VH-VL binders against Protein-tyrosine-phosphatase MKP1 (MKP1). Designs and how they scored, part 4

Target 1, 143 residues: Protein-tyrosine-phosphatase MKP1 (MKP1), of Arabidopsis thaliana (Mouse-ear cress) (q9c5s1r149to291)
Amino acid sequence: ECSKVADHIYVGGDAVAKDKSILKNNGITHILNCVGFICPEYFKSDFCYRSLWLQDSPSEDITSILYDVFDYFEDVREQSGRIFVHCCQGVSRSTSLVIAYLMWREGQSFDDAFQYVKSARGIADPNMGFACQLLQCQKRVHA

## First folded at step 1 (VH-VL)

Design i10 (framework fv_ifabotuzumab)
Fold by ESMFold2-Fast, scan of step 1:
Structure i10 (fold): chain C 143 residues (1-143), chain A 122 residues (1-122), chain B 107 residues (1-107)
Amino acid sequence: as target 1 above (143 residues)
Amino acid sequence: QVQLVQSGAEVKKPGASVKVSCKASGYTFTSYYMNWVRQAPGQGLEWMGDINPNSGGTNYDEKFQGRVTMTRDTSISTAYMELSRLRSDDTAVYYCARDHYDILTGYSFDYWGQGTTVTVSS
Amino acid sequence: DIQMTQSPSFLSASVGDRVTITCRASQDISNYLAWYQQKPEKAPKRLIYAASSLQSGVPSRFSGSGSGTEFTLTISSLQPEDFATYYCQQYNSYPYTFGQGTKLEIK
C-alpha cells in the first residue's frame, strides 16, 4: 500500500504510517503527515517529521502552501533522503501535494501528473476543490 | 493568545524527584509537540525531550533516559516533566516550549513557558 | 549528535552598529535552524526560523542567512533593547541541539 510515485517520494495512508517495518524497508528518512490533527508522528525518534493540518474538503486552500511543500521535497531530495507523504487513506490530500510537485518540477500538466500518480497508486483521487486549484496553478505556469 | 504557564519554583534534596507542569491555552493542545529544555545557572540551553500530546509518545535525549518521564493530561491541556534521582547538577531553570513540524515553520520552539526554577541542594 | 558552535561567544557593540553572529553545524542541517533571543531572567524568544524566516512581530533589523553548515544572524542597526544572549538551534534531527550562546553587551 506504500506506493513509490517518484525517486524520493512515497505515498500511503495511516496503515503504512504506523508500520515501521514498511517505512524502514522502503528507505524512508522523512515523513510528511498531512493529517496531524488525526494521525500522530508514530516514530519521531526514527524519522524526520513535518505535519500539516489539511481537511479533505473542497474549501481547503492548498495553493497557499504548495511552494513550501515543494521546498521540503527538494530539501529531502538534496539530502539523498526519501519522503513518505500520507493522509488517512492516501487518496486525496497526500496525492494532491505530490501531483502539484510533479507539475512544478517536471513541467507536467495536471492530467499527466494525475495519471502518473494514479498509475503508481490506483486509489489516488483528489477532491474537486483540490483538482480545480491545481488546474488553476497549471494555467498560471503554462501561460 | 498562545500561552504556556508553568508551575512554581521547587527546592529538592539529592535523590528526590521533581514534577514540573506546563498549562497550555490559546491553541489546540493536541496538535503541537511540547518540548522540555533546561538551563543551568550561567549556562546555555539543553534539550531534554518532547511529547506528542495527541498520542502520548515521547522522545528523550539519551542523557536523561531512565530518569525523565514526560506525560500530559488532555482534559486540562497540561504537560508534565518528571525528573527523578536528582543531583546537584540538575539545578536549572526548566522550560516547556511548543513546536509543530509544519510546512511553514518546521520544528522550532515558537512559544515558551516562563520557566520553573528547580534547586537541588543538601 | 550535531554540535552547534557560535562565534563569537562575547560581543561588545554600540547602538547603531551592524552586528553579525555566526553559527556552525558539525554536519549538514539544510535550513533547519532557528535563532533565539534571551534577556536576563527571561525565557528565550524565537527571532528566526528556517534559517531566514522572520518571526511575526520581530523588527526587520533582524535577519538570518545561510544553509547547510554555516549560518549568520545580522542586526542591521543595534538598538538598546537588543542587548541580550543569542542562541542558534538545529532541528534537523534528534537530539535537538543549541549553540553555546553569544552574549551581546554594550561597548
Scores: ipSAE 0.000, ipTM 0.513, lowest interface PAE 15.1, mean pLDDT 85

Design i11 (framework fv_ifabotuzumab)
Fold by ESMFold2-Fast, scan of step 1:
Structure i11 (fold): chain C 143 residues (1-143), chain A 118 residues (1-118), chain B 107 residues (1-107)
Amino acid sequence: as target 1 above (143 residues)
Amino acid sequence: QVQLVQSGAEVKKPGASVKVSCKASGYTFTGYWMNWVRQAPGQGLEWMGDINPNSGGTNYDEKFQGRVTMTRDTSISTAYMELSRLRSDDTAVYYCAREWELLYFDYWGQGTTVTVSS
Amino acid sequence: DIQMTQSPSFLSASVGDRVTITCRASQGISSYLAWYQQKPEKAPKRLIYAASSLQSGVPSRFSGSGSGTEFTLTISSLQPEDFATYYCQQYNSYPYTFGQGTKLEIK
């Protein structure tokens, strides 16, 4: 499933990342691949790619990359582009980054941002380590 | 127990079309991409394309574009590969292969021999 | 298209030998490479994915290494059941491409 979370943000798993038709139909221009060590950049001539190497582990430090990810989301938005964010299943890694961005961009609490994403993508479920990191950064992420 | 069972051998005339089936069992059919690979007698493996059984989206190797059509029927967990305007050099064993999340082909069908004779 | 070249195309070895097969990609493919074994008149069987990850159920004498453009499949102590043709395959980009194959015969 390719889930529209915001006007310029879509989330899914690797099965969708391989489906050029779904990506083109949703007007995707940019792709953020959260699992570069597993999944390649399938359509380099068709989309602009950025790849991250994130483990779906409570010990993975996502806070260190949040501002780089936010800058990328903002660059895409400024270009009137649309970004597809994916990991293997679109459950934890990709949804955690999008939740963090909504907290920062819209000034939402973790719980509000998480429920917002979950309403668009029912399987969204950040691992406990990611959830704790975002809760700890809640005041610092809010704009 | 994952299993991919393909249709039987076919003999066709040049210019005809052939449609090979691949029936999946033992897993959620719509959760994994299905690939088609062929092998001419005494030759190596050649990738033809893949299909997402959930969406019906396909990717084809350019050399088969315009002649190949990949489809699926989710009600019977079956994928199809149809190759039209057959030539003698299309004589090959055609395989379906499931693609796991790590992008390798983990389970293969037994193969379908297609012979194009004049 | 990414071209995959295997070396050698054919080799003959004795039981107990250490056998090495090389695969070269025409472009960088990171670690997105799999190795398959095919016995006569049978469908290919998976051995290795992500260049070095051994599939469950595959004997530990098989190992893979490499990244970028140069990859190696090694069989540390050849057994009679290892008679087969071996193929590398890149899955870095479409179209997926295979090496031409290496036929391994036991002397």
Scores: ipSAE 0.017, ipTM 0.638, lowest interface PAE 8.1, mean pLDDT 87

Design i12 (framework fv_ifabotuzumab)
Fold by ESMFold2-Fast, scan of step 1:
Structure i12 (fold): chain C 143 residues (1-143), chain A 121 residues (1-121), chain B 107 residues (1-107)
Amino acid sequence: as target 1 above (143 residues)
Amino acid sequence: QVQLVQSGAEVKKPGASVKVSCKASGYTFTGYYMNWVRQAPGQGLEWMGDINPNSGGTNYDEKFQGRVTMTRDTSISTAYMELSRLRSDDTAVYYCARSYSDYEYYGMDVWGQGTTVTVSS
Amino acid sequence: DIQMTQSPSFLSASVGDRVTITCRASQGISSWLAWYQQKPEKAPKRLIYAASSLQSGVPSRFSGSGSGTEFTLTISSLQPEDFATYYCQQYNSYPYTFGQGTKLEIK
């Protein structure tokens, strides 16, 4: 399942990342691959890729990459593109980045942003370390 | 020692509900998802759903949606699976099993001993 | 849902034989596949995760390979204690699904 979270942001797992038809039907132009060390950039000639090397582990530091990810989301939005953000299952890594972006851009609390994403994608569930990091840096991402 | 200990066997009539417990020990309960898998006599394994003990978030197989409820109590490191409106074809051994979602996702590495649920009139 | 199909559903082999069980996914699942062993009246035990990673404590005669849609579990030199049913399970996407199982009888 490819879940629309915002006008320019979609979230899914590797199964959607492998399916050019689903991606094209949703008007995707850019892909943020959160698991570059596992999943390749499947359709390099069809989409613009950025790959990250994120472990779905409570000890992974997502805080250090948040502003680079936000800049990328904003660049895609400014050129009227649509970005598909994925990890292996579309449960933790990809959803955590999108939750952080909504907190930053919309001024939402972690709980509000998480519930919003959860309503669009029922399986969304950041691991405990990612949730803690987003809560700890909530004031900073709202700056 | 990491272990999952389940509640004892249950015999239920059609239409009743059953609630199976799974007590975790030897690890951080909120750091791992808890899965529920069942196996009817002589049949294969069937995934029912999972729960994130940290958030309480659940994912159910569509076949069980509307009849299954998964919960947890973090104060006693225990997960629960309640199945309602029982039918004879719900007769099975019900297992809890721990998993962690990682880039190397390990599948279900620790399993409870199983709880036999028999549904008969 | 991703359908997992194992072959064969049943096989018998002699001690010392090389045994191969195949698992096919109805769509690509990368390497997100685990193998389990279940002995009669016991809970399953994970043997392999991420298609090819051997669980600590599992004998080295067990190995897994494959990616995408075709996966294999190999037992290089079958032992009497390997009598069991074997299951593959995908964890690429929800709902998680198991193969129907392969029952291995040692002659």
Scores: ipSAE 0.000, ipTM 0.510, lowest interface PAE 16.1, mean pLDDT 85

Design m01 (framework fv_imsidolimab)
Fold by ESMFold2-Fast, scan of step 1:
Structure m01 (fold): chain C 143 residues (1-143), chain A 118 residues (1-118), chain B 112 residues (1-112)
Amino acid sequence: as target 1 above (143 residues)
Amino acid sequence: QVQLVQSGAEVKKPGASVKVSCKASGYTFTSYYMNWVRQAPRQGLEWMGMINPSGGSTRLNQKFKDRVTMTRDTSTSTVYMELSSLRSEDTAVYYCARDYYGDYFDYWGQGTLVTVSS
Amino acid sequence: DIVMTQTPLSLSVTPGQPASISCRSSQSLLHSDGKTYFYWYLHKPGQPPQLLIYEVSNRFSGVPDRFSGSGSGTDFTLKISRVEAEDVGVYYCMQSIQLPYTFGGGTKVEIK
């Protein structure tokens, strides 16, 4: 399942990342691969790629990369593009980045952004460490 | 094929700093976190922290965070652990260990003995 | 911090006999992703530590099948079906579900 979370942001897993037809049918122009060398950039000649190496672990520091990710999302939006964000299953890593972006961009709380993403993608479930980090980010965003 | 090669033994005086290196080969350096673990002569293994070699971000054990700095050099595939304000109880063998996606440590360096004495 | 408690502190084993080591965590190591973030390492004399068992019961590459891990939640066991001279060393359990990563105090295995 390829889930539209915002006008220019779609989320999914590796199964969708491997399916060129689904990506093209959704008008995807850019791909953020959250699992770099685990999953390759499948269609480099068809899409613009950014790859990250994020562990789906409570110990991963997601906050250190957030502004780079936000800049990429904004660049894609300014180009009238659409970005597909994926990890292996589209449950934790990819959804956490999108939740963080909505918190930053729209000034939403973690709970509001998470509920919004979950309404578009029912399996969205940031791991415990990511949720805690995003709750800490919420204090800074809403300061 | 995966190898982690650490710098040689160091002898330091109390109050000094020590910088231990760990050179990685046989894999994509930026794709795996690197942990630092130490073992003092009469103690077990103690986790000090880890670094993401891609972005340079670190997660440090609260016990050490005021004295430890972890860095990397992607051009040489090397991580560094610098411990400042050394005390005699910092005498230990220091290991680097590769993190398999937040799951386990699959490969370890040979260890670097740091001796702190007057 | 999660506390990892190992028993016994040491074992003296006759070659070819079985050995059993226990580790208990102060909190559950089962994550919502379905994985249990629990591991066994062996620290042999003169060598760096080496991974034996990952995620409770999986043998790491090259580890002999006489090593087996079991357990769930907070209670874990490492068994060696037939102890050999090369198994001498200190065994450590570890958790990686929560920072800081923590190790058990170690169990020294020696030949009788």
Scores: ipSAE 0.006, ipTM 0.528, lowest interface PAE 14.3, mean pLDDT 86

Design m02 (framework fv_imsidolimab)
Fold by ESMFold2-Fast, scan of step 1:
Structure m02 (fold): chain C 143 residues (1-143), chain A 119 residues (1-119), chain B 112 residues (1-112)
Amino acid sequence: as target 1 above (143 residues)
Amino acid sequence: QVQLVQSGAEVKKPGASVKVSCKASGYTFTSYYMNWVRQAPRQGLEWMGMINPSGGSTRLNQKFKDRVTMTRDTSTSTVYMELSSLRSEDTAVYYCARGPYFDWLLDYWGQGTLVTVSS
Amino acid sequence: DIVMTQTPLSLSVTPGQPASISCRSSQSLLHSDAKTYFYWYLHKPGQPPQLLIYEVSNRFSGVPDRFSGSGSGTDFTLKISRVEAEDVGVYYCMQSIQLPYTFGGGTKVEIK
């Protein structure tokens, strides 16, 4: 399922990433592929891609890439685009990046941003390590 | 309260460069893009480009791309616009303006900096 | 580049009377997200420009209700129901659907 989380941000899994009709019907212009080692950039001639190699593991360091991801989300927004963010199932990796963006952009707490994303996509569930890292980032955003 | 404070007026000779600053306060500096817009005497508003203060990426109007550079300093919440190879037609008031932020674009503006290019 | 054409070039209004300003874009400003990326700004004498209307019809914070925006696609209108002395200035329309952002030529509103 392709879930609209914000005006310009949509989240899903590999099934949506492979379906050009769903992507076109939702007005997607840009794609952030969080699982470049699993999923290729399926439609490079139709969409603008950026690929990351994120493991869904508590030991993965997402903090080091957050600013690059935020820049990409802001660039897409400025271009009047819509970004589709995906991992394998749209549960942990892709949702963690979107939660972080909402915390940074809207000044939301981790809990508020997580509940907001979960209300749009019920299966959203960041792994323990990602949640811990975002709680650390919360101190910076609300400092 | 949101405030954008720009550097003072500049008088430059043709061929020189000018660097205008815009210091932001009253909001999270990295959460909003910052734009530069100019107005030459008796002319309308002209968009020059924008910078993302978070990562430093820029989007520039092609008309100015060969002469304009935009940078920022997150430690001082300041954005800079440098215009090189100045000509008399570059005489204008230069404004910084905040956004986008979701639906809001150019929602708060600096007071403007007059740049006069004369020989 | 998207061209924004604004009319009239200027208008003189008796205080308390209505005023209407038009703006036409060279292509549709409606995005596939169902939003129209169109704005109105006011540049008062001795002040920096200020945002009046965003997304065609939404008043920015602090903007009086005498200002209203309308339109769709390529044709847009800004109306002032009762022009007051403080409304004097140059009004600009703007689009942000495509880079570079482009402004209309401006409409000067002055009091008779």
Scores: ipSAE 0.000, ipTM 0.510, lowest interface PAE 15.9, mean pLDDT 86

Design m03 (framework fv_imsidolimab)
Fold by ESMFold2-Fast, scan of step 1:
Structure m03 (fold): chain C 143 residues (1-143), chain A 120 residues (1-120), chain B 112 residues (1-112)
Amino acid sequence: as target 1 above (143 residues)
Amino acid sequence: QVQLVQSGAEVKKPGASVKVSCKASGYTFTNYWMNWVRQAPRQGLEWMGMINPSGGSTRLNQKFKDRVTMTRDTSTSTVYMELSSLRSEDTAVYYCARGYDFWSGYFDYWGQGTLVTVSS
Amino acid sequence: DIVMTQTPLSLSVTPGQPASISCRSSQSLLYSSGYTYFYWYLHKPGQPPQLLIYEVSNRFSGVPDRFSGSGSGTDFTLKISRVEAEDVGVYYCMQGTHWPYTFGGGTKVEIK
């Protein structure tokens, strides 16, 4: 399922990433592929791609890439584009990046951003390590 | 058809500034970054920086950051590169080049180039 | 900054013969995305530079199949299986993995 989690942000898994019709029907212009080592950039001539090599593991360091990802989300928003963010299932990696973005951009707590994303995409469930990293980011911003 | 058309040659004195334009057509102007690359006589290619035409954000090569300004006008689909405090070593052909995005050097279309000569 | 070193600086090729150009980077160009942002450009006399090869080994649209790119990490090669008169120009490698983007010094290819 392709879930709209914000005005310009959509989340899904590999099944949606492979489906050009679903992507076109949702007005997607940009794709952030969180699993470049698993999934190729399927339609590079049709969409603007960025790819990341994120393991769905508590030991993966997402904090180091967050501002690059936020810059990309902001660039897409500023050009009135729509970005599709995906991993294999759209459960942990892709949703964690979107949760982080909402925390940063809208000043939301981790819990508020997570609940918001989960209300749009019921299967959203960041792994323990990602959740801990985002909670640490919250403490630094709101301390 | 994608086209990038640059402004004409310029002759400037040391200490002056120059502003080169690059007008885009044949695609959605705000969907691609625009890069600036220069080549001095008998030298190689040198990347100066780039601009996102949508929001106007820039990434500049630190070598030029104190002297270069990049802007755009979305109503005319034109990007501008202004280089100030010109020196003789700034004599070069300046190119605009369309970029896929800010992480890659995929410059698929280039302008014809603008010769800037800095002489006393 | 990433330093890109090209060899040779120039080569003169008999028409129909193969040519090979090497490029070495001071650091690995493999990005965390799993992509290697490495490119080959050709600058022909009187024309702007043109993209030949993107992401190490992919030919850009309209580029003849006599051109091929290969390599990984820090060591890259551009090969032309049969050089033609239209291939004359200066070839540049480029990295897009790290800011600032940097080019090699260029390799001039001319016909004997």
Scores: ipSAE 0.007, ipTM 0.536, lowest interface PAE 13.2, mean pLDDT 86

Design m04 (framework fv_imsidolimab)
Fold by ESMFold2-Fast, scan of step 1:
Structure m04 (fold): chain C 143 residues (1-143), chain A 119 residues (1-119), chain B 112 residues (1-112)
Amino acid sequence: as target 1 above (143 residues)
Amino acid sequence: QVQLVQSGAEVKKPGASVKVSCKASGYTFTSYYMNWVRQAPRQGLEWMGMINPSGGSTRLNQKFKDRVTMTRDTSTSTVYMELSSLRSEDTAVYYCARDRSSGWYFDYWGQGTLVTVSS
Amino acid sequence: DIVMTQTPLSLSVTPGQPASISCRSSQSLLHSEGKTYFYWYLHKPGQPPQLLIYEVSNRFSGVPDRFSGSGSGTDFTLKISRVEAEDVGVYYCMQALQTPYTFGGGTKVEIK
């Protein structure tokens, strides 16, 4: 349910976001809530939160927020923290941000990063618009 | 042309339930959230909740959480709001409103559905 | 919940004169990404509410330039430079920084 995708990155849905026990058991210190307009920051006194308002829609522009998200992931890593990234189901929005991060940080292609995430979380499936935006990011970052 | 068309007025007895529909046209139905907002007589606007038509996920105002259900039918591009255990204070005009994908604001609204709860 | 406090409760305006409406939020509506999730709506008699201003100061499509929004943090203002008969209705501010989304109590604008 709570999938470890990278050393400091975990992905899940709202069911995990509501479960303090699962979050504590996985050593989570920070939470990136991709659906702040749907899910509140459930445990503000226990975790450090950042919330985004991402719609799971091909028309949503994720490109404009990617570097801010990358900075947050890097800040958490530098603190030796663990971040839980979630949307409603942990299928498209949260996984798209993690795929983008791996492309940027590790120099991976979209296909390689997507397959890597999917191997850790089988239901990972960015919507078509997010996939197209990430492919465009691939061109700019890694000619 | 974006258009949201709601079902007609309803008169209900206390304790009954009501189900209001909102049919969307003129845009990709699954690309925008749909909100429900009500206004009781001589009162202001009150947000009830919203639904993501793509996955069916909802976020409801805690005030209504045990009485309100929001659903959608992608084949007809229609969202539904069902309110149960009706009280006289639920008498209101109920609106559906589309949520802008990149601004999180209500850019288009339905015409409203008057629900009257009386004995 | 974020509480939105709107003043005044009503305004009676001579046609062509300016009007000003204020809204205060119980906490800052500025998101860490730099956006302020604050909006103005107009509810005209017999019509559904309509969006006037989004993200503090941006006019929605078709909204006349006599309408302007300003403010930051917790204090916001809607100004109408020259009130016309068609501007009659109840104006509502709204925050969408967090659920539940909340509206101000409304300001009724009438023509003298």
Scores: ipSAE 0.000, ipTM 0.506, lowest interface PAE 15.7, mean pLDDT 85

Design m05 (framework fv_imsidolimab)
Fold by ESMFold2-Fast, scan of step 1:
Structure m05 (fold): chain C 143 residues (1-143), chain A 121 residues (1-121), chain B 112 residues (1-112)
Amino acid sequence: as target 1 above (143 residues)
Amino acid sequence: QVQLVQSGAEVKKPGASVKVSCKASGYTFTSYYMNWVRQAPRQGLEWMGMINPSGGYTRLNQKFKDRVTMTRDTSTSTVYMELSSLRSEDTAVYYCAREYYDSSGYYFDYWGQGTLVTVSS
Amino acid sequence: DIVMTQTPLSLSVTPGQPASISCRSSQSLLHSEGKTYFYWYLHKPGQPPQLLIYEVSNRFSGVPDRFSGSGSGTDFTLKISRVEAEDVGVYYCMQSIQLPWTFGGGTKVEIK
């Protein structure tokens, strides 16, 4: 399922990433592929892609890429575009990046941003390492 | 008429950086991706990366690691490819190539004339 | 990365004779929407590469009809029905279904 989590941010898994009609029907212009080592950029002639190689592992360092991802999301917003963020299932990697963005942009706590994303996409569940990193990020972006 | 005009040949020492430019004209600059492709002497074509001139977003060939940077200036319709930490193996002709796509197809349609970069001494 | 393998490495052709070049990919280039992201380019010394064939079999504007492309999935062929002097150069196949974009190793076509 393609879940709207912000005006310009949509989240899903590989099934949606492969479905050009769903992406077009939701007005998607840009795609952030969190699993470039698994999933190709399916419709590069139709969408602008950015690919990351994120492992769904507690030891993966998402903190080092957060501000680059935020810049990308803001650039898409400034263009009046819509970005689809995906991993394999839309559970941990893609949702963690979107949770971080909402914390930064809206000034939300991790719990509030996570609850909001989970209400839009019930299967959202960042792994423990990502959750810990986002709680540390909360101290920096909300201090 | 679509034209891609690149900067002139350069000779660099190992360890230096080179910045090649590609100036576009004859079309809406921000509507088409620009790719960079090189060809070393007696070797094949090698894709280096691409840039979306609208947002400035890039996709780089992992082989070049962080040595390659691609940027653009929308006011001059110019794309830049900077290659740092040059080695003799980087001696090549560097090309910019426009990525065309629409309902009729997808392809690299127009290429710049090429820029010879020689790394020696 | 998708690996593109070209055969032969080189061809020496008498003017007017046909030539055939093969390209094989390590993975299928057929996209789920039905398109195959496969191309042929000609690179002449001192000139930029030029597009000959896009999406397997479509001739680019200005390309003579003696050039034809065919194939599907992982196996592709470029044929020149009658080789002429201006056809001399290195031919490259390319895929753009998956980053990084990759080219074949090239096939050099020379006149005898």
Scores: ipSAE 0.000, ipTM 0.494, lowest interface PAE 16.8, mean pLDDT 84

Design m06 (framework fv_imsidolimab)
Fold by ESMFold2-Fast, scan of step 1:
Structure m06 (fold): chain C 143 residues (1-143), chain A 119 residues (1-119), chain B 112 residues (1-112)
Amino acid sequence: as target 1 above (143 residues)
Amino acid sequence: QVQLVQSGAEVKKPGASVKVSCKASGYTFTDYYMNWVRQAPRQGLEWMGMINPSGGSTRLNQKFKDRVTMTRDTSTSTVYMELSSLRSEDTAVYYCARSGYSYGYFDYWGQGTLVTVSS
Amino acid sequence: DIVMTQTPLSLSVTPGQPASISCRSSQSLLHSYGYTYFYWYLHKPGQPPQLLIYLGSNRASGVPDRFSGSGSGTDFTLKISRVEAEDVGVYYCMQALQTPWTFGGGTKVEIK
C-alpha cells in the first residue's frame, strides 16, 4: 500500500516501488530509496532518485543522516514535487525518516509524529533503536 | 556479546572447492550484512562479497563471481562462503566481517580461516 | 574498479613522534547523500583487522584521540599525533562507494 503521510510525502514498500502506474497515479516525482543495497532504482528515466544504505538494525545511526534527508524533502516540497520514500516493507526505515521530519518541521513530539504516521499507515513501526534515537533528539531517553 | 566464530583451517588440492563457515552470536543475525574479506600471504586485504542474511541476496566481487557462492542458514545464524576451482593464489586467510552503520563499517570480524591450496 | 593508492609502503617511527599516512582514490568518494565512503583499518599481528575511521573522519568506538582522519574527494590522510607501541601493524584505507569495495595496498608502521 502507498500511504500519503503528508502533502508531499508518500510511504511504501518494494511492491509499490516496482509499480510505475501506482507511482504515476499518485503524482510522484522523486523517490528516496532507503535500501539501495537491496532494491535498485527501478524507473530512473521517469523519477528523480536518491538512495540510502540503511539497515533495519537498532545499531544503525540514523541521526547522522537526518538533516540531509530533511534538506531533500524540503527541496522536493519547494519544487512542488511529491516524494515516495520506501524500504522493503515500509515499516521501520522509511517511516522512521518521515517521523523524524515531522518532529523537526512541525515541532511534534515523537509520540505525536508516530501516531500521525501510523494513522496514515497502520503497519508503521520503527525499530527500538530508531525510536530511542529519535527520542534522544527531543532530549528524552526511551524507557 | 557479539561473536563471529569461523570454521577451522583447510588444506585443498588445486581444482577443489572449499566452504568456510562463520557462526554469529550475541545479536539479531538478520539485522546486519556479512562480508567476506581475504588476505594472501604478504599481500593486502581483498573484498570478496557480502550477503544480506535476511533475504539471502548477495553482492559479489566480479573477480570471483564465477567461483564464489555466499549463503546463510538463519536457524543456526551461520553464513557460508564457498570458493570453487581453487588455485595456488587462493591460499589466504579468509575473514567474515559484519557491516553496520554503512557498508564499509566492519565493526566485528571473525578470527580468520587459513585455506592452503597445495599440490 | 576504484583504485586506492597508499603512501608510504612502510614507515618506522620513534615512540611519541607523529606519523602520517596518505591514501588517494582514482575517483571522488563523495556519494549523492553527502557522505564520503572512505575508511581506515589497522591490522595488528595475530589479530583480525579493526576499524579506526569511518566515513572520512569519524573515529570508531574505542579508538584513541591520537588518531584522526582528514581529506575529501580523492585525497585522504590518517594522522597519529603520538605513536605508541600498540599502534604497530599494517594500516589500510578502503572505499565502499562502489562495488567491489577496494583496499589500499597497506602501510606498515613499525617502532624504531
Scores: ipSAE 0.006, ipTM 0.523, lowest interface PAE 13.4, mean pLDDT 85

